# VHH binders against FYVE, RhoGEF and PH domain-containing protein tag-77 (tag-77): the designs that were tried, part 29

Target 1, 198 residues: FYVE, RhoGEF and PH domain-containing protein tag-77 (tag-77), of Caenorhabditis elegans (x5lx76r375to572)
Amino acid sequence: KLHYAAVEFLKVQNNYVQYLKEMAVLYPEYMERFGKRVGRDLLASHNGHENVVLQIKKIMVQILPIHEMLLKEIDKVCSNWDSRYPNMSKTIGTFADFLKCCQPFLDNKADFLNKLLQLRNEDKEFDEATYMFETEVFKRGKKGAVIQQLDQVHQNFMRYKLLMLRYSEYLIDDCDEKEKAQEAIQKLENVTQAVNQK
Below, E stands for the ipSAE of ESMFold2; O stands for the ipSAE of ESMFold2 at other seeds; V2 stands for 0.75 times the mean of E and O plus 0.25 times the DockQ between their complexes.

## First folded at step 25 (VHH; framework vhh_surovatamig_d1)

Design cc3 (from bb3 with S99N; at its last look DockQ between E and O 0.67; V2 from the best seeds 0.00; counts 0 for: pae O 3.4 > 2)
Fold by ESMFold2 at other seeds, look of step 25:
Structure cc3 (fold): chain B 198 residues (1-198), chain A 123 residues (1-123)
Amino acid sequence: as target 1 above (198 residues)
Amino acid sequence: EVQLVESGGGLVQPGGSLRLSCAASGFTFRDHSMSWVRQAPGKGLEWVATIYTLGSYTEYVDSVKGRFTISRDNAKKSLYLQMNSLRAEDTAVYYCARNTYDEETGDYEFDYRGQGTLVTVSS
């Protein structure tokens, strides 16, 4: 069981990095391509402000490199895994404080949701392009709508803590790795408290 | 449009080797974990191996460990399966599969699969 608990970190982080790339790169590029086909700039400023898709992109681009590095480190732990010497806790603990990098997104999440909904209601070509992106990139019933995916940033924090708790439960008591697991859990708790307050 | 095209299957004697290839298009290949699955005559699908996005972590079903090697080339958008020490029980149609994360289950599922390539191991 311990190895499968460690690999779950890799699965979760791989998905999260994919989400960040989808919102930072794929969605804006899709909107540009669709716009060119229909003779519109779907990413143009709206109501005197930068388009919400570009606002989200700018923040996700800041978050992405940190999570790509974490993915590399988790992959290395899994690739060199030896259940006699479990070692995921140091990796998670080292990056826990850096996970606060999502705070600019969380501070603006409600505003981003409102701006996306408003733009889809007011601009039918933007709405159609977003719907087509959802059907071509997000499979119906699997990834959900773009709006639903904005919650992934917040949910990722909760997932890391839960994964560490599950991993720690499979460790033998009073070992160095379990001590490091508790340290990582405490760091993750501090991060989740900070982000949930805002 | 997602497309996966397998190749490299054929007839081989027990103890022999075979190399399967899968060409991918229509999605960002480097961002997806990939798998090989197989279907023996009259049986259901069996997972064979998975390779994660960075190309370093791999997993195998126990029956092929030490004999099969999964690999990928992200620049060529290609997935490979080197099969050594083949046995009659390895006879199956082999499929290249794209993994996707299912938010409802919290785990990876196979959301696309190619048309398959037949591997026959017979004396």
Scores: ipSAE 0.371, ipTM 0.735, lowest interface PAE 3.4, mean pLDDT 84
Fold by ESMFold2, look of step 25:
Structure cc3 (fold): chain B 198 residues (1-198), chain A 123 residues (1-123)
Amino acid sequence: as target 1 above (198 residues)
Amino acid sequence: EVQLVESGGGLVQPGGSLRLSCAASGFTFRDHSMSWVRQAPGKGLEWVATIYTLGSYTEYVDSVKGRFTISRDNAKKSLYLQMNSLRAEDTAVYYCARNTYDEETGDYEFDYRGQGTLVTVSS
């Protein structure tokens, strides 16, 4: 059903915005509080460079408001939904253009992963604090979940492309919304290819 | 620890109204979509309504559409269910639930629920 396919965008975006808030706001705050309790700055510079948690925060703080805006637009489409006048494709197509602006995180994901693994291996208190965050706040698995979930940014591309394909399947052939859906799908495919190829 | 505490149930005549409340703690309430579910005597659990994080989009099971209204107050970390035009078949224990999206299955799952609050509709 077309309405159910449209609501899936809202479910996915709610979950993704929650993830971004957890990484951009809650994780750094937790590390600061844990650090004060144990008398250490867990976010101190490492090897002459800014701590990887703060590097991730800086990028995600720029991404988060834009994804909150997308969530609001998707919520509006769903709240005003009328199956006679389907209108999700423009919102998703606009998001696809914005997604290229998220490229700096994707370009650095492997580096962030390596730096997190290294810091957790070298700093027992950092590792312990991250594990406690994973269980008390994040709740997305066990030890290592923060590292495993860095792929959420890339996986979100895959989910939106799949959702657009499903949504398009329920649209009437040869209509304006179907054409806009194909344009949005093409934009999402182009961003996915650019990420994988540089 | 996640806690969800329901209240506001009671005995009411057919056609009457009740307002259920759920007090939430132990998680960031504003970041989760929330649901009401119910269990009639001798029956399984039935989904009743869901409200999304912004408070504007809501969904209802067909049997309660137009009679029940789900709402939330993120500042008070509270979920509500206004039930109007109550019928005998609405008799159940009502639970509030935190929705968790499971991307492996593509479905919502409940993360935690409280003791519930009993609603009895009879003369």
Scores: ipSAE 0.428, ipTM 0.760, lowest interface PAE 2.8, mean pLDDT 84
ESMFold2 (binder alone), look of step 25: mean pLDDT 81; pTM 0.811

Design cc4 (from bb3 with E104Y; at its last look DockQ between E and O 0.89; V2 from the best seeds 0.00; counts 0 for: pae E 2.5 > 2)
Fold by ESMFold2, look of step 25:
Structure cc4 (fold): chain B 198 residues (1-198), chain A 123 residues (1-123)
Amino acid sequence: as target 1 above (198 residues)
Amino acid sequence: EVQLVESGGGLVQPGGSLRLSCAASGFTFRDHSMSWVRQAPGKGLEWVATIYTLGSYTEYVDSVKGRFTISRDNAKKSLYLQMNSLRAEDTAVYYCARSTYDEYTGDYEFDYRGQGTLVTVSS
């Protein structure tokens, strides 16, 4: 039903905000705590550059507030939901252009992956700490290694478009909300293509 | 160390009310969706209700809608379940759980669960 499709946005966005907090806050803090126990600074500069974990944190901290705002707006739509007056499309459409905030992460994703793999290979204590973080945080069963989670930013774009398509399928063909849904889908398509092209 | 401690269970007659509480520690409570799940005698674990991180949106299994109210206090790191109009079929051990929505299955997963508190609804 239409309400279930709308609520799916809330569930998915809640997961994504949690992912951003895990990478922006929990992972760096875990590495600091583990480092103190073993007498090492696991976030020290590597090969003359800032540690890759801190580079990722800086970008995630820029992305997080935009997605927290979107979560708040989606939550408001769901909490005040009336199926006679569906209204998710405006919220998604309004935020579509701001979703480009992920571009700095996507531009650097391959570099982050390579630096992370290299650091794990060259620093046994960093590798052990990352493994322990993956075990304690990803104990939830579905999240993969930290490396696999780097792709969540890109996957999130595909997710919004798919959710809008499914939501639109439950709307009456000639209503204002259906038109706004098609506008939001077009905006998401344009952003997705721009992001994929870099 | 994630800890979830339930309280407030007891014996109550049909039609009665009970308020369950859960004290959470060892994680950033405000960042996690929270659920109540229950296990009736001879049955598996059943999801009852979920409350999202902002505390506004809630979901319930159909059998408890209109009778149960989930709530949270992020400052006190506490989760609650107000249970009204209790029925014999609500008899179960009730667990506070930290929950994650699984986008692929469409279900919640519960990565941490408390020891439970027994609710008995009997004449």
Scores: ipSAE 0.492, ipTM 0.792, lowest interface PAE 2.5, mean pLDDT 86
Fold by ESMFold2 at other seeds, look of step 25:
Structure cc4 (fold): chain B 198 residues (1-198), chain A 123 residues (1-123)
Amino acid sequence: as target 1 above (198 residues)
Amino acid sequence: EVQLVESGGGLVQPGGSLRLSCAASGFTFRDHSMSWVRQAPGKGLEWVATIYTLGSYTEYVDSVKGRFTISRDNAKKSLYLQMNSLRAEDTAVYYCARSTYDEYTGDYEFDYRGQGTLVTVSS
């Protein structure tokens, strides 16, 4: 059981890195291509402000390298796994120190949602392009709509805390790894609490 | 336009080896987990192996552990399956598949696969 609990970190992190790349790279790129085909700049400034898709991209590009580093470290732990010497807790605990990089997105999440909904309502070509992106990239709504995915940054923290709790319950009592697991859980709780108070 | 093209199948005697290849295009290959799945005559699809985006972590169905090795080359957008110590029950059409872990079901989804390559193991 302990190995499978550790591997869940890899599976979840792999999905999350894919989400960040979809929002940071694929969505803006798709909107640009669709716009060229229909003779419109779908990423043009709106109401005197930078297009919301580009605003989201800028923040996701800040988050992505940290999560790619975490993915690499989790992959290394899983690929070299030995249940006699479990060692996921240090990797997750160290990562928790860097989770502040998500703060700009969380500070602006409600605003991004409102701007995205407004733009889809006001711009038929933008709305159609977004719908087509969801169909092509998210395939039958498995990942949900673009708008629904804005919660992924916050939900990611909760997922890591839950994964650490489950991993910790399979560790033997009174060992270094369990102590490190509790430390990592506390760091994740502190970050989650600070984020929820915004 | 996602495309996956398998090759390298053929007829092999029991105990022999084959190396399957899959050429990928139409998506950012390095960003996706990849799997091999197979279909024996008259059977449904069976998951065989998955390799994660960095090429290090791999998983296998129990029946092929120790005999098959999945690998990938992200620069060449290629997926491979080295099949050793082949047995008659390994006879199947092998498909290269793009895979996504579904956090809610706890299982893989295969949203694209190729036409397959036939592996026949017989004397």
Scores: ipSAE 0.519, ipTM 0.798, lowest interface PAE 2.3, mean pLDDT 85
ESMFold2 (binder alone), look of step 25: mean pLDDT 82; pTM 0.816

Design cc5 (from bb3 with R30S S33Y; at its last look DockQ between E and O 0.80; V2 from the best seeds 0.00; counts 0 for: pae O 3.4 > 2)
Fold by ESMFold2, look of step 25:
Structure cc5 (fold): chain B 198 residues (1-198), chain A 123 residues (1-123)
Amino acid sequence: as target 1 above (198 residues)
Amino acid sequence: EVQLVESGGGLVQPGGSLRLSCAASGFTFSDHYMSWVRQAPGKGLEWVATIYTLGSYTEYVDSVKGRFTISRDNAKKSLYLQMNSLRAEDTAVYYCARSTYDEETGDYEFDYRGQGTLVTVSS
């Protein structure tokens, strides 16, 4: 029903914000703690460049606040929900343009993947620390490995579009909210096309 | 690593009130949904209530709506359940649970649970 479709946005957004925090905050911090315990700087420069974990962190910390703000707005919509006056579409549509903040990550994703794999192959302590992070923080088997989760940024656009489509299906035809839902879906599609073009 | 410790259970008359508490440690409390689940004697686990990460959105099983209030204090890493108008059917061991939402199944999963606190409602 319509309320359950609206609440799905909150559930999905909570999951995504957690993912961003895992990559932006928890992974670098885990590597620092593990490194101190074993007497190594696991985030030291590699091949004359900043460590790939820190490169990813820098981009993710720019993305995270936007999504934390979206989470707060979605939570507000759900917490004040009245099915007589559905109002999720404006919130999603307002934030759609800001979602292009993911472009720097997507432009570099393949490079990040390759550098992460290389570092894990060349540095035993880094590899072990990453494996332990995956098993203790990601709860492996529920979220998969760090390298598999690099796709989450792009997949997040698909999630918003799918959620909007499902939400729109429960709205009354020819109402203001359904028109706003269609506008939000179009904005999400436009941003996705811009992001995919590179 | 993750630790959840419940308290506040006890014996209470029908119509009475209790407030359960749960102290959390070993994880970033504010990043997680928190739930209360209960197990009546001889029964399986029953979901009671969930509170979302920001502390404002809540969900309840129908049998407790209007009587129970879930809340959290993210600064103190604590989860609460205010139980009013208690009935004999509320007798159970109550567990504090950390939960995650599985987008594929559409259900919550409870990945960590405390030892529980016993609530007995008897005349």
Scores: ipSAE 0.391, ipTM 0.741, lowest interface PAE 3.3, mean pLDDT 86
Fold by ESMFold2 at other seeds, look of step 25:
Structure cc5 (fold): chain B 198 residues (1-198), chain A 123 residues (1-123)
Amino acid sequence: as target 1 above (198 residues)
Amino acid sequence: EVQLVESGGGLVQPGGSLRLSCAASGFTFSDHYMSWVRQAPGKGLEWVATIYTLGSYTEYVDSVKGRFTISRDNAKKSLYLQMNSLRAEDTAVYYCARSTYDEETGDYEFDYRGQGTLVTVSS
């Protein structure tokens, strides 16, 4: 059971890195290609501001490398796994300090949501392109529109906390790894409280 | 258009070896889990192995563990299955599959597969 709990971190992190690439790379590229075919710049400035898709992209491009590095570290832990010497807690605890890199996105999430909804209401071609992106590129097993997926950045901390709690439950009491797990959980709690308050 | 093209199947004696290859195109290969699945005559589809996006972490069905090795070359957009110590029960059509992990069900789903390559293990 402990090995499966550790591997869940890898699976969840893979999904999250894919989400970041979808929003930072695939969505803007899809909108550019769709716009080129219909003769419009779907990412043009709107109401005197940079297009919200590009604003989101700029932030997620900063977050993505940190999470790609975390993915590599989790993959290394799982690939070298020995249940006699479990060692996921250090990796999660080390990266918990850097997860605040998402704060600029969270500070602006409500504004991004409103501007995205406004653009979809006001620009039928933008709306069609977003709908097509949602149906052709987002994974079939992942439900929700681009709007709902804005929550993924916020939910990442909750997900890691839950994974650490479950992982910790399978550890032997009074061992070094369980102590490190408790430290990582506390770090995640502190970051979660900060981002929830926004 | 997503394409997965398997090759390397054939007739082999018990105890022998084969190496299957899969050429991928039409998507960003390095972003996807890749799997081998197989279908024995008259049976359903059986998951054999999965390799994660970085090419380091792998998972196998118990019956092939220690005998089969899944690998990938992201630069060549290719997936491989080295099959050693083959047994009669390994006889099947082998499919290269692109897979997704569904966090809600806890299972892999296969959204694309190739046409398959036949492996026959017989004396």
Scores: ipSAE 0.379, ipTM 0.729, lowest interface PAE 3.4, mean pLDDT 85
ESMFold2 (binder alone), look of step 25: mean pLDDT 84; pTM 0.838

Design cc6 (from bb3 with S56Y; at its last look DockQ between E and O 0.67; V2 from the best seeds 0.00; counts 0 for: pae E 3.9 > 2)
Fold by ESMFold2, look of step 25:
Structure cc6 (fold): chain B 198 residues (1-198), chain A 123 residues (1-123)
Amino acid sequence: as target 1 above (198 residues)
Amino acid sequence: EVQLVESGGGLVQPGGSLRLSCAASGFTFRDHSMSWVRQAPGKGLEWVATIYTLGYYTEYVDSVKGRFTISRDNAKKSLYLQMNSLRAEDTAVYYCARSTYDEETGDYEFDYRGQGTLVTVSS
């Protein structure tokens, strides 16, 4: 069962990297293509401020490479897995310190939500393009609306902590890997508390 | 418009080999995990194998481990299934599927699949 708990990290991380690519790359590109078809710049500044889609993109492109690297390292662990020498904890513990890179997004999430809702209410082509993106690029309604996906960054912290707790449950007590798992869980808890407080 | 087109099915004798192919279009193939699923006559769909985006991590249903190999070529947007040591119980229509891990259920979900290719293993 320890192997399946380790592999769940790969499955969850793959989902999250896909989310980051959709928001950082695919959504802005979709809006540009749709805009060209309708003769409009759907990403133009709004009310004297940079378009919210571009603001989100700027933060997400800084987060994405870190998570792509984590995905690659998790894949290596899973692909070379030997239950006699479990070794996921070091990878998670090493990257836990870098997960605060999402703090700028979390600090601005409410503002992003409000600006996105305002644009969708005020610009009919923006609203239609976003709807079409949700239909064509998201898993055909599986992921829901773009506004619902703004929670993924926060929810991902909860997932890593839960995954480490489950993985740790299958480790033998009083072993080095169990100790490293507890260290990684503590790091994730510290990041989660910092994120929840602001 | 997502399309998945399978090929390579046919009739083989027990112990034989067959290689299935799937051509993908209409989405960014390298960003998605991919699966083979199959449906034996009179049965429901059975998950066979999944390969992740980088092409290294693979999973198999127990009944095919050691006999089947899933692979992908992201440059050609193609998915493959090498089937060795075939048995009568491998007889089924095989479907190429785009797969997503559902964190709530712990299972794969398949949002697109192809038309299927028939594999018949018979003396």
Scores: ipSAE 0.314, ipTM 0.705, lowest interface PAE 3.9, mean pLDDT 86
Fold by ESMFold2 at other seeds, look of step 25:
Structure cc6 (fold): chain B 198 residues (1-198), chain A 123 residues (1-123)
Amino acid sequence: as target 1 above (198 residues)
Amino acid sequence: EVQLVESGGGLVQPGGSLRLSCAASGFTFRDHSMSWVRQAPGKGLEWVATIYTLGYYTEYVDSVKGRFTISRDNAKKSLYLQMNSLRAEDTAVYYCARSTYDEETGDYEFDYRGQGTLVTVSS
């Protein structure tokens, strides 16, 4: 059903915005609170460099407003939905161009992973705090461990491409909306290809 | 500590109305989808309605469409359920729940739920 396919964008984007807030806000705040309890600064510089949690936070804080705007636009499309005049493709296509904002994270993903693993091996209190945070995040469903959450940025592109393909299948052939859907799919394909190249 | 506190339940006759409220604390309310779920005597939990973070998009189980209205006030950190044209089948304990959409199952998951408020529809 075309309406269900359109609403999936809202549900997926809402999940993704929550992920960004978890990494940008909740994880650093949790580490600060846990550190205060144990008399440590768990976010202090490590090996002469800014703590990796803060490095991730800085990037996520820049990405988040763009995705919050996308969520608002998708909500507007879904809340005003009329299957006679489907109109999701322009919204997705327009924001696909801005998804390059995640490139700094993707360029540094392997480094962030290595720094997180090193810090967890070398700092037992950091490791315990991260484990405790993960048990709360894991309890909220499918997000998995913090380390695996680093993949969510590129997985989001793949999700949107698949959602657009499914949405496009329910559109009637030879219509303006289907043409715009193919344009959005191509933009998302270009982003996912760049992400897979690392 | 996440807390959800429901109120507004009571006894009403068929055809009557009630308005349920839920006060939320211990999390950033505006960032979360919220749901009402209910449990009729001797039955399992049934999802009733969900409202998304901006308060515009809503979904309802078929049995309550057109009769129930979910709403939220992000400034007051409150969730509401206006229940009109109540029927005996609506008798249940109603729970406010923080909800997450599970993309793999296509269902909502509820990671926190209040103690509930009893709604009895009987004459």
Scores: ipSAE 0.494, ipTM 0.786, lowest interface PAE 2.1, mean pLDDT 85
ESMFold2 (binder alone), look of step 25: mean pLDDT 81; pTM 0.812

## First folded at step 26 (VHH; framework vhh_surovatamig_d1)

Design dd1 (from aa1 with S33T; at its last look DockQ between E and O 0.87; V2 from the best seeds 0.69)
Fold by ESMFold2, look of step 26:
Structure dd1 (fold): chain B 198 residues (1-198), chain A 123 residues (1-123)
Amino acid sequence: as target 1 above (198 residues)
Amino acid sequence: EVQLVESGGGLVQPGGSLRLSCAASGFTFRDHTMSWVRQAPGKGLEWVATIYTLGSYTEYVDSVKGRFTISRDNAKKSLYLQMNSLRAEDTAVYYCARSTYDEEVGDTEFDYRGQGTLVTVSS
């Protein structure tokens, strides 16, 4: 069903924009509020480096506007959808190279994981605040633990490629949209290979 | 703390109209997909409509298409359901719900729901 495959792009992109806002805005703000309540700066520098939550925030804030633009374009395609003239492939293909904007996060993912684990082990109040964020704000939305969510940036590329493959399967053979779908899939494959370099 | 407060329910004759409202607080309303669900007496919850964060794309259960319109005002943190051409089968408690797409299961979940507002369609 071609329409359902197209709409799944909207649902997945909506989830990803929400993830970016949770990590870039909600988590740091929660840590600030919790810290003020207990009389501590939970986002203070650690071991001579900027707090890992703020490092993640800086990268996510740069990524977010690009993905908000993609969300708007996907929403527009879905809102004006006509199965006789399918047109998702251009939107995905146009944004494929810009999805590499997450490269700074991927280059530092292992370091972010180690720093987050270390901080939670060494700072009980940071650990409790993160746990409460996960259980009261984050997990009630069934998005899992903060540390597990660090992989969402990498998984985003796999999702777009899989969605394009499924969308392409419902297209009529030898049509312009199927050719554009194959072009978008190739762009996503090239971006995936580039971001897997570490 | 997430709060969803529905209003606008009441008694209406078949063929009539009602407009339901939902006031949201305790979360960033514009960032969340929102839905209406309903429960008729003796029945389970039925999904009615969903509106996505930008307010443009909407989805409806087949039984209400063409009669109901979901809308949102992100500045006022409010969700609405305009119900026209009401039928006896629309009698139910209507709930405002915050919803999330579960990519692993491939369906929509409702993580918060209000107390509901009763709509009765009777002559």
Scores: ipSAE 0.631, ipTM 0.839, lowest interface PAE 1.5, mean pLDDT 86
Fold by ESMFold2 at other seeds, look of step 26:
Structure dd1 (fold): chain B 198 residues (1-198), chain A 123 residues (1-123)
Amino acid sequence: as target 1 above (198 residues)
Amino acid sequence: EVQLVESGGGLVQPGGSLRLSCAASGFTFRDHTMSWVRQAPGKGLEWVATIYTLGSYTEYVDSVKGRFTISRDNAKKSLYLQMNSLRAEDTAVYYCARSTYDEEVGDTEFDYRGQGTLVTVSS
């Protein structure tokens, strides 16, 4: 059971890194390609401001390298796993403080949502292109609508806290790894509180 | 269009070896977890092995541990399965599959697979 709980960190982090790449790279590229087919620049400035898809991209490309590094460290823990010497807690605890890198996205999430909804309502080609992206990329991955995925950044913190709680459940009491697990859980809770309060 | 094309199947004696290959196109191969699954005649689909995006962490069904090795080459967009010490029970159509993890149910799913390559282990 302990090994399964540890491997779930790898599976969840792989999903999150994939989400970041989909929003930072695949979505803007899809909009560009669709736009060329219909003779429009779907990523053009809107109402005097940079297109919301590009605004989201700029933030996601800042977050992505940190999470790729975390993925590598989690993979290393899983690849060298020995249940007699469990060691996931330090990796998660070390990266918990860096997870605040999502703050610029969270500060602007409501604005991004409103701008996406507005643009989809006002520009039918943008709306059709986004729908097609959702069905070709997100739907096959069971991620749903682009708008729903704006919550993924915040949900990532909650998911890691739940994973740490489950992992800690399988550790023996009064061991060094359990103590480090509890410290990592506290760090994740502190980050969640700071992020929610902006 | 996502395409997965398997090759390397054939007829082999018990104790023999085969190396399966899968050529991937139509998606960013290095970003996806990949698996081999198989279907024995008249049976359901069985997961065999999974390799994660970095190419280092791997998982196997218990019946093939120590005999099969999954590997990938992200530059060549290729997935491999080295099968050693083959047994009659390994007879199946082997499929290359793209894997996704469903966090809500806690289970791995396969969203694309190829048409498969037949491996027959018989004396």
Scores: ipSAE 0.623, ipTM 0.843, lowest interface PAE 1.5, mean pLDDT 86
ESMFold2 (binder alone), look of step 26: mean pLDDT 80; pTM 0.801

